# Designs tried in a protein design chat: VHH binders against q9vpf9. Part 1

Every score and structure here is a prediction.

Target 1, 373 residues: q9vpf9
Amino acid sequence: MSMSIDSNKLLLRKGDMKLDNYPTCAVEALTRLETLIASRNKQNMVMQIISEFIFLERTPKDGDVRKSQALPISQMNLFQEFQLIIALIEYFSRPGRDATRNAIFLSLFGSHLTPQRSKLLSRLISTAVSGSVAPLLSSAGTWMQQVGCKTPLSLEVAQNIVSDFISYSRKTPEQLKQLPMVGPHFAANFMVAVADLYLNEQRSPTLNPPPDALLDTITEWMMENPTLCQASQQPLVLPAGAIAMPFTTPLAGLLRWVVLAPLVSNRSAYSNLHLSLLRALQQLVSSGESTALPSQDLMQIVKSLQSYCARLAESKTDPQADAAYQKCMERFAQAVQIALSSNCITNQIQLLCLLESLPPHKLMKIVIEAHKK
Below, numbering starts at 1 at the first letter of every chain, in headers, positions and changes, except where a header shows other numbers; antibody chains are not in Kabat numbers.
F, E and O are the ipSAE of ESMFold2-Fast, ESMFold2 and OpenDDE, as the mean of both directions, binder to target and target to binder. V2 is 0.75 times the mean of E and O plus 0.25 times the DockQ between their complexes.
Where letters were taken out, [cut] stands.

## First folded at step 12 (VHH)

Design x6
Fold by ESMFold2, look of step 13:
Structure x6 (fold): chain B 373 residues (1-373), chain A 122 residues (1-122)
Amino acid sequence: as target 1 above (373 residues)
Amino acid sequence: QVQLQESGGGLVQAGGSLRLSCAASGFTFSHYAMGWYRQAPGKEREFVATIISGGSTYYADSVKGRFTISRDNAKNTVYLQMNSLKPEDTAVYYCAASPDLQWLLYGEFDYWGQGTQVTVSS
């Protein structure tokens, strides 16, 4: 057999013999993965190399004398975790084939992850934000789109960024404030994720507003970067044969924030955010994007408004006289009008029927009637 | 041994609805991408829909808005809700499965069911 074929086999076997050569063996493994990922008939070897030489895991199928279905066992210590993060930042920062590096990022983090791999992913991305490492953030943005911005892994990454840069910081660091300029696709996908964490009754039984500093940061991003929501519309850089999963804009989730905010908050930042969202929606409508406001997301806003109105009825309060409800409906109607006028909402008939179930609002009634014919 | 068993096919009038099911065994269902393909008589199999383990979905243009793929991890079952059916939707529908990365990187599935017939009459 040729030494190149046996070298890959020997590398796997020698991984246990070269664990004290870390992170050099992980860097070598990353280089070999570039060739192996291009061939689907070697995917088992790709997964073995990632597990044994990059994440330093031992799988029961290789090392256990008993036939067990136990999960991989991490052998990585704290110093090796730090070394791996640095090596990955260096690897993803190299000039080269972006499509191949995005495929490697997906291979490292795009499947179900052990808890240790999940923690490493979050630490890696937070380090890249802190260091303004644009190429890595570009790969992370692609990763979020491919696995889904609202999956547990993506939400965990978003929660860790909020924790690291908002909750535990006295002042929001400049690197987070500049994220839209450094990694616009990642910033857009981060906004999809954090929008899902707050003011969302699918995630919490109550309407919990975002932290003030997060709201202020997102509002500033939207005001200063008017094309940010369009960052997800760019074609993904992926190898031939890979599937580009549909993108998601942050518009629907952030619209939910500004529409529902009058029910729980008096922060004026929501008015600025709302204006920025209307401008962003008009830009996406002009570009022909038909999924900017998925009707399912808009229906969730309706459900929250219905619940609020039910509480008003129990207190004998007329929704048409309630200032908070009227403000919610004015913001909602303005966004819906723009989206309906250009057919940017899926399942429009279903949405229109649901909107009619809400207590009447003057502008919304006009919008509904204009589109029923 | 991986097993995929489709059910729920049959004859339906145009404009009607059907719900296909695919029961899966022999792998960790919650970690797999699940998909549907169809094959009309004399034609090659064509992609219909995929749902990856995290819940994200991908649809062929010909069925987008009419078909909905979903999964129930407690029952190890994937579903295809087919609404507004047309005679062109007449085909054998196949359930498919693979790890998420096989779908994401290559657009392909490793395992296939035996299929269930769907016939849409005028």
Scores: ipSAE 0.697, ipTM 0.882, lowest interface PAE 1.1, mean pLDDT 85
Fold by ESMFold2, look of step 12:
Structure x6 (fold): chain B 373 residues (1-373), chain A 122 residues (1-122)
Amino acid sequence: as target 1 above (373 residues)
Amino acid sequence: QVQLQESGGGLVQAGGSLRLSCAASGFTFSHYAMGWYRQAPGKEREFVATIISGGSTYYADSVKGRFTISRDNAKNTVYLQMNSLKPEDTAVYYCAASPDLQWLLYGEFDYWGQGTQVTVSS
């Protein structure tokens, strides 16, 4: 066992600095993390430095820390939390190598954060949106793709943005309207997350429509930014050897909104969003090894329509006479036709069989017959 | 004391299917990336698929569309559904585990199982 005495002294001095000199020790830790990641040090060691010197966390007092499921306990006060947010905005805004900064962001905010870290992440991103801090939003976009846009943490970030700019009016929707121009990759990933939160029976037993101002904002984003749904298709900037996780397009989730919306809403904005989605589907390029509309996501729409039709049957209502159902099916048929013509759907045979199980709709029948061959 | 135990290997005809399982213990399964590698005789170990804790998946090009990785956090188990099998898929298949970021940033897994043989005959 050979240990570096100099490394041990640095760790001890860092602990002493943490007691006396926050946020300076966090800034110094960020610089050290760049070196540790470049040297490919184990992430467990990187996470220990982040926990102790950046987030000021302690481990619970027990003898089995390695066997414990206990999360570290934050010792930051509210002023230190604010200081850290400012320091992180400054750090991510400085000129430097994007790959390194993105790796740092992932290391700070990967998965399974303490509640305090997740709160800080949400506040950091909301601040960056409000201030149009493009470099930080670029790192946040990479982070969201890498950890997954639909994970609990990503959904929490999306919910906090909706809360801050839409639901509680702590900030204005106009500040959110600029997001596609300032951080298009993050905006696209935010749309994936937000689309998952609403009109989605996989997330909630009730079809909950998005707030009106959010719907209007996303509709305007799609109109003003025709390539926005393609923003996550750009190559990720990460260190050599890092794994670039597959992108997720917002198209499937937003299609679910416009198809299911007639069941719960009569807002005309859904018609404009639907047109923008059809245009985006026509513009999408697919290689056949990936797809913008995974058939599993489209099958979720079918299941929601089946549930609605079961309720119509219980009330002895003919689906062909139900205006809401007919409008859902018209929008769905139009999107499916374009997606199949653009080669945007995998496993289409199973999807077409499920679509045929729904109560008949004239346009959908034509679409099914045209593509069963 | 991390343990990874593969099962479900065996002999199968070309074009057939197999489902591999990997039972995991000794770590918080829901916080870890899980993956599959394979090694044919005389060749280096080859990446097959991974699923990170949040459910996102990543596949080697050679298996995309034919193999599906999945996880069941209640059973601490990862699965590899292997369809349309080819003789080239013959190998020992290894289960692997690490924290998400170890794999995402370095392409590395910390823990490995003992392997299960998959043989695809013509």
Scores: ipSAE 0.670, ipTM 0.867, lowest interface PAE 1.1, mean pLDDT 85
Fold by ESMFold2, fold request of step 14:
Structure x6 (fold): chain B 373 residues (1-373), chain A 122 residues (1-122)
Amino acid sequence: as target 1 above (373 residues)
Amino acid sequence: QVQLQESGGGLVQAGGSLRLSCAASGFTFSHYAMGWYRQAPGKEREFVATIISGGSTYYADSVKGRFTISRDNAKNTVYLQMNSLKPEDTAVYYCAASPDLQWLLYGEFDYWGQGTQVTVSS
């Protein structure tokens, strides 16, 4: 592997893009990247400029290279990382085109990242939340949709926000409470990601509930912002030729929380969240790119209930007599009924068949029979 | 050197199913977006489906609900499951690949396979 010097790197090195001008060289690199991306320059040049001048990475020496591609080695000190965060906040706060900001954000963070870039991304987003930096949060929302809200990097960002604003805080900061107003697309995508972290047997062998303060925050977001779930359905602003990846709403993941919560929690906040979800389901307009409530996500809820009922059978407990199961099924039946009447579920026949496999519940039986033809 | 080799094409009756495979080599498969395009007789090559390295998918409207793209990173292979086939799906199907960011920024693929024929009869 050799470091090729091209015309763009030569121009940057001959200009004010030297490493001893940090963070100035990063700021100039960002400006040059706008032109390179608009001109559809080769990705290798874009990535090399980002690596060398923005993240101050070097190519591993020959003795460091193995059969697989070795990751670049970060040479940033802690002060330079702080300087970069400030410079990026300032850059994204500038007046400018949304498509340009989104292209830059995707170029910086849209691919397989080094561990140091991932940490910088999380610190950048947390800083933007604390500062209510709407343009940066808008680009982060676009980024989450384009790379996928449930990918490891998106989940890492979501977990770091929970850590910074929920776990390590005595009181939920006002800036987190206002996030749906400042960055509604990002808030919706954050909810998709954080909903996946809790009460999810695909992620953990146990049903781990969300922290109380997170649950309260999400519940208040949904109560105070009735169209928040529709924010994920808004068209993205992307560079010419780029394709918007399908959106994901937080509805399915949050429904899983409220339906499964009686198995592990008695907190009344889940009742308020459930009511907000039912209202959101009634108000939905299905998109052509992806469903707002995919049936596969609902089938995950059924599988968790089946697992719980199997444990009841092992302890010789009748599901009809189990108050927690009955409450789960009441909430689930109400949501399914509204979702079916709103036409926001795909593959309804498969879902209805799977629902019949659960121990009977009066309302669910009525819902199944009303829609089974 | 990047190599993409399609397989699984053939003749099928309308309403039937086929599964296409594309074996990839010469790049870090887990960092690449993979896609399928098709070219019907007398028509230009058209987009069918994409799957990026993280697993997110995108489909042309004409195949949504009928076709499923998937990937197996351990085998460096991308698949296209085609169900409910119609005569209009008759085409040569091409596997495509590029780094995720090339596709995310420009909607384009850098590398192409040789193609595999799919014929759907009535």
Scores: ipSAE 0.552, ipTM 0.817, lowest interface PAE 1.9, mean pLDDT 85

Design x6
Fold by OpenDDE, fold request of step 14:
Structure x6 (fold): chain B 373 residues (1-373), chain A 122 residues (1-122)
Amino acid sequence: as target 1 above (373 residues)
Amino acid sequence: QVQLQESGGGLVQAGGSLRLSCAASGFTFSHYAMGWYRQAPGKEREFVATIISGGSTYYADSVKGRFTISRDNAKNTVYLQMNSLKPEDTAVYYCAASPDLQWLLYGEFDYWGQGTQVTVSS
């Protein structure tokens, strides 16, 4: 008896799901979603159930929630939020299909979130990091790749982790140090996000370095796990027919860090990070992977250096005599050499032209000449 | 009612460039994934590119590095910049739309435009 979509909706509404029994109703809703998500034509129902029984949001009773412009208002209090976080951690820790878990996570925290859901997501992930909840972090990693690691939502998650584990602690907690082992995919995508937050002139006119503790943590990750950057390249476990969004490598953003760091910092950690990046890049090349460094990201680095050199010129300082610029170019040239030798860079000609526009550096000149066909 | 209207198609020489536009109405554009498909004569419709609401993009291998999908939320419009065009790119190009989750979970679009003809001459 194919219960009509309407009958199922009525059954789901009239069923034993009572809003007064939170978070039990949320857990029940999650269980029901496992079946519903398998159907491609029930997305509106899925969204309604999530809004009503999980996030306690007021949704219009009639119509396609997917077309609604109005942001739902949640009636959740702080205690209920806490209950939901615990319930979700428990749910994702249960044995089940990875594809289903990932689909549910995406359905809960898709690309468009209310401010409240966004905050809840950040808290959930922070709690998962603190508790080393591997299955949840795996789903979070998948989520970040699908929605994009540099989106406002992903950056918010990353910023909250930095705030919770770095800003309020003199020492990096052990739980964050272990993140690459507990959730390597999430850790890699997290690195993409945090790399985008700092030493990025597209975000701020001033080059803002990362907190020292964050830099040390990332450096340690890269030193201990040279293949961590490859974790983002793992095939996603998604429902049948789903298309995996392309991965973003953390290498480009971290390269920007190490190349531009001499302009704002003399910390030795950047040298260690640079060495680790070169090793990671070499490993990627040996594995036959074609896209380790997007040309656009490298061009961004060049633009930053151009800007710096323009300021030097205004101060009548010779770039050849500027120790910071020389160090930047040295680090940059080493990375570019590896990348070009492995054909890992798209639009190489354009990049080479831009590099030639910079004040000359001995090593960079050698690299450019070697690849200028 | 959801409407997708393609424009910008035409005749172009091999190696040339063309920019397609798709104007969308009848839904919250900023919450939807937008995509392009194409269908050559006697062939099946094939995927070209997608851009989700957050701005992340995905391309077919056949157009990677040559085509760029972009969106303007203020204008409710998605674009396809096509560079280095080849005769093999000759097709009717279709604009498509779906909620982000529909795309992210199932790789499918719910709504389709009428299409615009692109012809690349050798």
Scores: ipSAE 0.841, ipTM 0.935, lowest interface PAE 0.6, mean pLDDT 91
Fold by OpenDDE, look of step 12:
Structure x6 (fold): chain B 373 residues (1-373), chain A 122 residues (1-122)
Amino acid sequence: as target 1 above (373 residues)
Amino acid sequence: QVQLQESGGGLVQAGGSLRLSCAASGFTFSHYAMGWYRQAPGKEREFVATIISGGSTYYADSVKGRFTISRDNAKNTVYLQMNSLKPEDTAVYYCAASPDLQWLLYGEFDYWGQGTQVTVSS
């Protein structure tokens, strides 16, 4: 029994690792990280090993990597990057504990990444989508939740997927269509990120619709699986002591899409998506989840509509006569009605007050009156 | 040397608002998770809120919807906006910091401030 503890101590020394064979050294490093990450007091060593043996970054010899102000520069070439991607795919495909795998993924791709690591992450995830690598996508989903689905890193990943599978493809690849089945948690979090990229006045002064193929893909996902949005609510498998960051559902972002769509597009796909969203909201009644629709996200929709109405006023157009506004409000009212009935909206009173600030809509007025009591 | 300096505490009436600030130095602020804890007299220190480097936030259930944690990387400062304060919120509030990974993997902070007193009168 004593011999096993000593052999484990020897495996934990950085000094025994050689850089002479890439990517073999990276794979070995990953294996060693499994043990190191379990030990709460070896974070600096973990970071050093990752930097030196996985990403081939130059680390200061005598310093706490955690305190270094300089971003490490990787000497990894394109071929090595490719080798690393393959090695990582293989590693994450091996049998193992989900908590360990997720911890390693988080350790490799924390919340603050160098531009090179960020690009590599995006490529890795795209490759995983292309290859339907379920374990890796599971870890990626966990990562997105932990770091935040609307962070620059998550958005970059989402944008890269859109670029690789939508923008450069005439037809949406089957692998992307299957993403909800292969990696439901990742798919849900991806939807959060991708929803944030489009029809969002906080990102762009102009309401930019999603690419048609993306809209169709998301719509198809939602139609085929109304519970997909709940996949983001799955408990995270993390190491002992870790704190799971709150989940974000794609519902609010997608609702923004369908509600604001009449202002920029007449595509029928938005109507289908809206229907799917309503169904999804109805299903939340059974789950009892009260945080599915943050009020802040819904308030953003209201602000956009307020802005639009202000423009109408400038043009001396009555919002009651504006077909686009009426359609926006109709979709919005239907969703809010269901959501309020399901008690899945946070800070309901504030939202209702804000909704009252909009030019009156018949259905919305009914909804507000029914719930302001 | 790592330093965390809290400010903005004081006396406030129930239902009122306060904004705490924590100025950080001695580390790369943009790479760290920042957090707030509080300790009431005779009670254990309890978690209030965390914001990681990427901007994602986590709150204790007791403060959800009332408190907002934010950060300004340009100023190396983390903030805690406290609204709808209750007498139960009376405590010394502590600023905390750790590398993102440390917090994400282990839920622990490495560095702590000296604290600022918040008193909510009934």
Scores: ipSAE 0.770, ipTM 0.906, lowest interface PAE 0.7, mean pLDDT 91
Fold by OpenDDE, fold request of step 14:
Structure x6 (fold): chain B 373 residues (1-373), chain A 122 residues (1-122)
Amino acid sequence: as target 1 above (373 residues)
Amino acid sequence: QVQLQESGGGLVQAGGSLRLSCAASGFTFSHYAMGWYRQAPGKEREFVATIISGGSTYYADSVKGRFTISRDNAKNTVYLQMNSLKPEDTAVYYCAASPDLQWLLYGEFDYWGQGTQVTVSS
């Protein structure tokens, strides 16, 4: 019985691993990581193994990889990258503990990523979407939540998905349409990311609408899966002691889409999306979720509208006569009404004050007055 | 050597505000999760807030809505804006740091500052 423990300890030594055959060494490394990740004190070793045997990065032999300022350079060629993607898909498709898989995924992609790792991650996830690899997408969803859905890395992933499935396709592939079913958590977090990419003045001075196919896809998701926005509310399966980072709802970003859309687009899809959002919001409110619409996100919408009204003023156009503004405010007021009635908005007083700063809209005024008391 | 130096502590009246700062050195700040803990007299150290390298934040329930953690990577500094302070917030506040992965996987920090005293008077 003592020999088996020693053999397991020997298997955990970096020195016993051979780089002779890729991707075999990567697969072996992944297997070893399962044991190592369970130990809180072996993170440096985990990182070293990942760098050396999985990503074929040159790591300094001596030192804490965690403290290194230099991004390691991978020596992986394109073929090896493909091999790794396949190996990872296979690995994540194997029966195992979700916590372990999620931990491994985080270990692979949760830290500062080299450009190569970032690209590989995007390709991996795209491949997972294409293949409907549910376990991997689950881990990806967990990863996005932990690292943040609006981080550059998450946005890159989202952009790549859009590129792969929307931009280069005449029709939205069935695999993307099925994403909410295959990987609801990932789909929800993906929505957060893509929502942040478009109609966002913080990212671009111009309000850039999403591609039509993306809009249609998101709208369809929202219509067919009213609980999709709640998918991220599920407890994360993480290692013991881990803290789940707060989830982000896609509602705020999508609300921004539908509210600001009249300024740049007359597509009816936004109306459908708006309806779906209102429904989703109602459902969320009924569930007792108090953080469905962060005030900061709503304030961003207000700022965009303020900016638009300022431009109207410059052109001596009355906002009351501007059909686009009126439509924006109508959509906004409807959503705000639902949110305020359910107390799911943070810092409501500030929001109300900010809303009052906008040129008056009949419905919005009613909503504001109803909730200032 | 990793160094974390807290500042900004002091005496404040209930309902008041205070901003803590923690200057970090000895590691690549932009790759690390930064956090704040506090320890009241006779109590265990408790978690207050974390900000990971990507900017996502996590707060203890006791400070949600009142405290804001932020970071300036250019200055290698993490901040804790404390508003609506209560006597119960009286504690030594500690800055903490770890690689993002350490925090994300285990919810633990590897490095700690010396702490700064915050006293909230009634």
Scores: ipSAE 0.846, ipTM 0.938, lowest interface PAE 0.6, mean pLDDT 91

Design x6
Fold by ESMFold2, fold request of step 14:
Structure x6 (fold): chain B 373 residues (1-373), chain A 122 residues (1-122)
Amino acid sequence: as target 1 above (373 residues)
Amino acid sequence: QVQLQESGGGLVQAGGSLRLSCAASGFTFSHYAMGWYRQAPGKEREFVATIISGGSTYYADSVKGRFTISRDNAKNTVYLQMNSLKPEDTAVYYCAASPDLQWLLYGEFDYWGQGTQVTVSS
């Protein structure tokens, strides 16, 4: 069933692909894509069918595009966009065939998207959160892992959820609070992306404090769902022959929040989150997870603390007398102690050397001395 | 026409380093997955590393921690930094390219370069 691009488009045009039949033609295209992907047809052909029949895009003409611009131009009106969202919610709500559903979601949204497709993706996911549409959220979780939780597109999705459910809401909706129960893989990957949004060194040398309601929501998620950090570690459901990209846990990014928080905030929620992260780390260590806490994130914490201490020295302040620094170091030492006891840190020797470069802290000295060999 | 031109191969002592480059043309580089494969004498081509358009990477177990794949979209170039080289790394290294989803859904690349020889002496 290796059909040419023109033959596949002709078959779709013989179906219900009339202009006055939208969104029915998009639904037919979705079912046709299932067959094309199962037959392992070239993705260039799959992408052209998606562009023409689902997103109603045209190929840029000579006068429309400079040499380096290849993105299609959307021709959808606002009513068609609404119809497509409804059709996609219905399609992704169908039970069964998880591998096919995930492959279709990835085919629709798994590459560089036009601005229109990016807006549709964000609306689709926000709608699925509001409606607690578990199968769609499962596909979105797989999508985030496959494209990368920290890529600009994933960060855009995460920012849009924060906007929709935190910034533009007077009270955090129950549907967001229940997200770990409805879509645990998506919730875990969302936390990876969100943690990165507020740790961007270009905008802040340490932590740009997240909104209070977001912090409270994530803290409650972690307290009530002790296995949430492990949700992305489950095998992906994808068609045979697909590549499962490496997972990332939210543990490391959130640890950077709680360790650096005393430098920028006095919110007690960070203490609660820290306790939950220590429990999650202990659970992962007990289960034999060997790379639960990447040394790169720990080294970034050291760099942030070094920068802060350099500023203290510039103002002639002793870091050992600085209450914020001492609190950061206490939280950091507690996490490092658990991680070192289990050998769950890669590049442990380099980390120990960097930890010794920081101004002394009582607990951290004990932890370092216990593992100096 | 799609073109992939590798460079940076050569002879290096065990424990040494090399950086391979692959210049690409004929497609929108920033939207494509780029990868490296290698073929040792008498052996079939084997996967080394991939970087998809968004920057996420995937490595063969045999090179993880020693090799780093990266890309420069402004120069339409993908790189393979190879550290702690071993005689077993001796091979012709091939640059590869495809749309992200060809790699993600099928584990395949559409286009291949001519290859560059890397030889690691003992």
Scores: ipSAE 0.737, ipTM 0.890, lowest interface PAE 0.8, mean pLDDT 85
Fold by OpenDDE, look of step 13:
Structure x6 (fold): chain B 373 residues (1-373), chain A 122 residues (1-122)
Amino acid sequence: as target 1 above (373 residues)
Amino acid sequence: QVQLQESGGGLVQAGGSLRLSCAASGFTFSHYAMGWYRQAPGKEREFVATIISGGSTYYADSVKGRFTISRDNAKNTVYLQMNSLKPEDTAVYYCAASPDLQWLLYGEFDYWGQGTQVTVSS
């Protein structure tokens, strides 16, 4: 009577896992998570397994990890971190269900991370970019959308990519250039994040332009693939019952870049990017998708321009005579015209009113008048 | 023990505004997704809005553009600003909470408040 040890029951008991061999125990844990995540009532166990066997965190023995106020402290050394990164890359490169991979990725990194997990995540994604690991980048894209592309965690990931591939490199690595092809969803969400990092008065009182290499990279991406911005709109592959968080398109953030760029830079790359954005907007019209440009993001642009005009006034400079302002308004008006015509803007009336508050610009006036009716 | 206490409900005229509050205790608020549901008489409980720990929000189509969910982690409180209220918004509003992962993976909340009545008169 061969006691068919119900292999399924063994897989569900935390007690059977040994920490004796890292990263083997982490890999085993990942495999077990596949089954556990399918069960809605085992979240605490999932979290415990992740903490203990993947990240080597000390968790209180008797408590609900979900209610713990203390951030677990990882006992991982740098070598183990590296081992984990490799193990994760290998794991995510294995054939499997996208929903399961995405669920595991979300379970590993969630929306609230310890500083160590956050760093690990950044390194993992950078490694995935470097290695063109498409499945992992797909999961990362899904994760970024679920947690939010403009959250501190997403921004940290984006900043680290910029640091790793742009700041320390004389030339943009080919792997980053290929990111839209390898991981279009992640690339789009990455663009949302990086767009939020620069030329954003909500982040900095000063309009800080993106690094030249980053600008060039994004411009190239947009020029080569005008539909890249639509990649953020792809349906998420999530477990049954999961709710997909709303997508954010990079269009609004990049529009802010090109519109406000004349205030800080004369680089021709912004003109090219602007053209690409206009094309992207035009293409959206054809797809019937109405939510490409949140009015709130456009209002932020207006506020920045208002602020600039106020400074001009203080210097007794006429905005009509200011070449930078005129160029900003020209780019802005062109984009708004297309967006309004495509019904891609929410709360159009409010935006139009706010646009009227700006010093007059010939093209903008035409656009406003055409749509106030 | 996990506790969710709703407040701010009441009678309001159509087109009016209300702000609901939910005070939370018994868990690490900053790590939890918070949400609002509502149940009208004779109807099933329906989703209204969610805010995850990172600040991302999700709304039901019926309340998009009118309602705003927000959170104050320092006060362990989630808010629902309701503008342009309609008679159809009349319901008991329930505060809900779950770990972020629970929401992100399953779209479900683990904890519920007792509810607060919102009545919108025509």
Scores: ipSAE 0.755, ipTM 0.902, lowest interface PAE 0.7, mean pLDDT 90

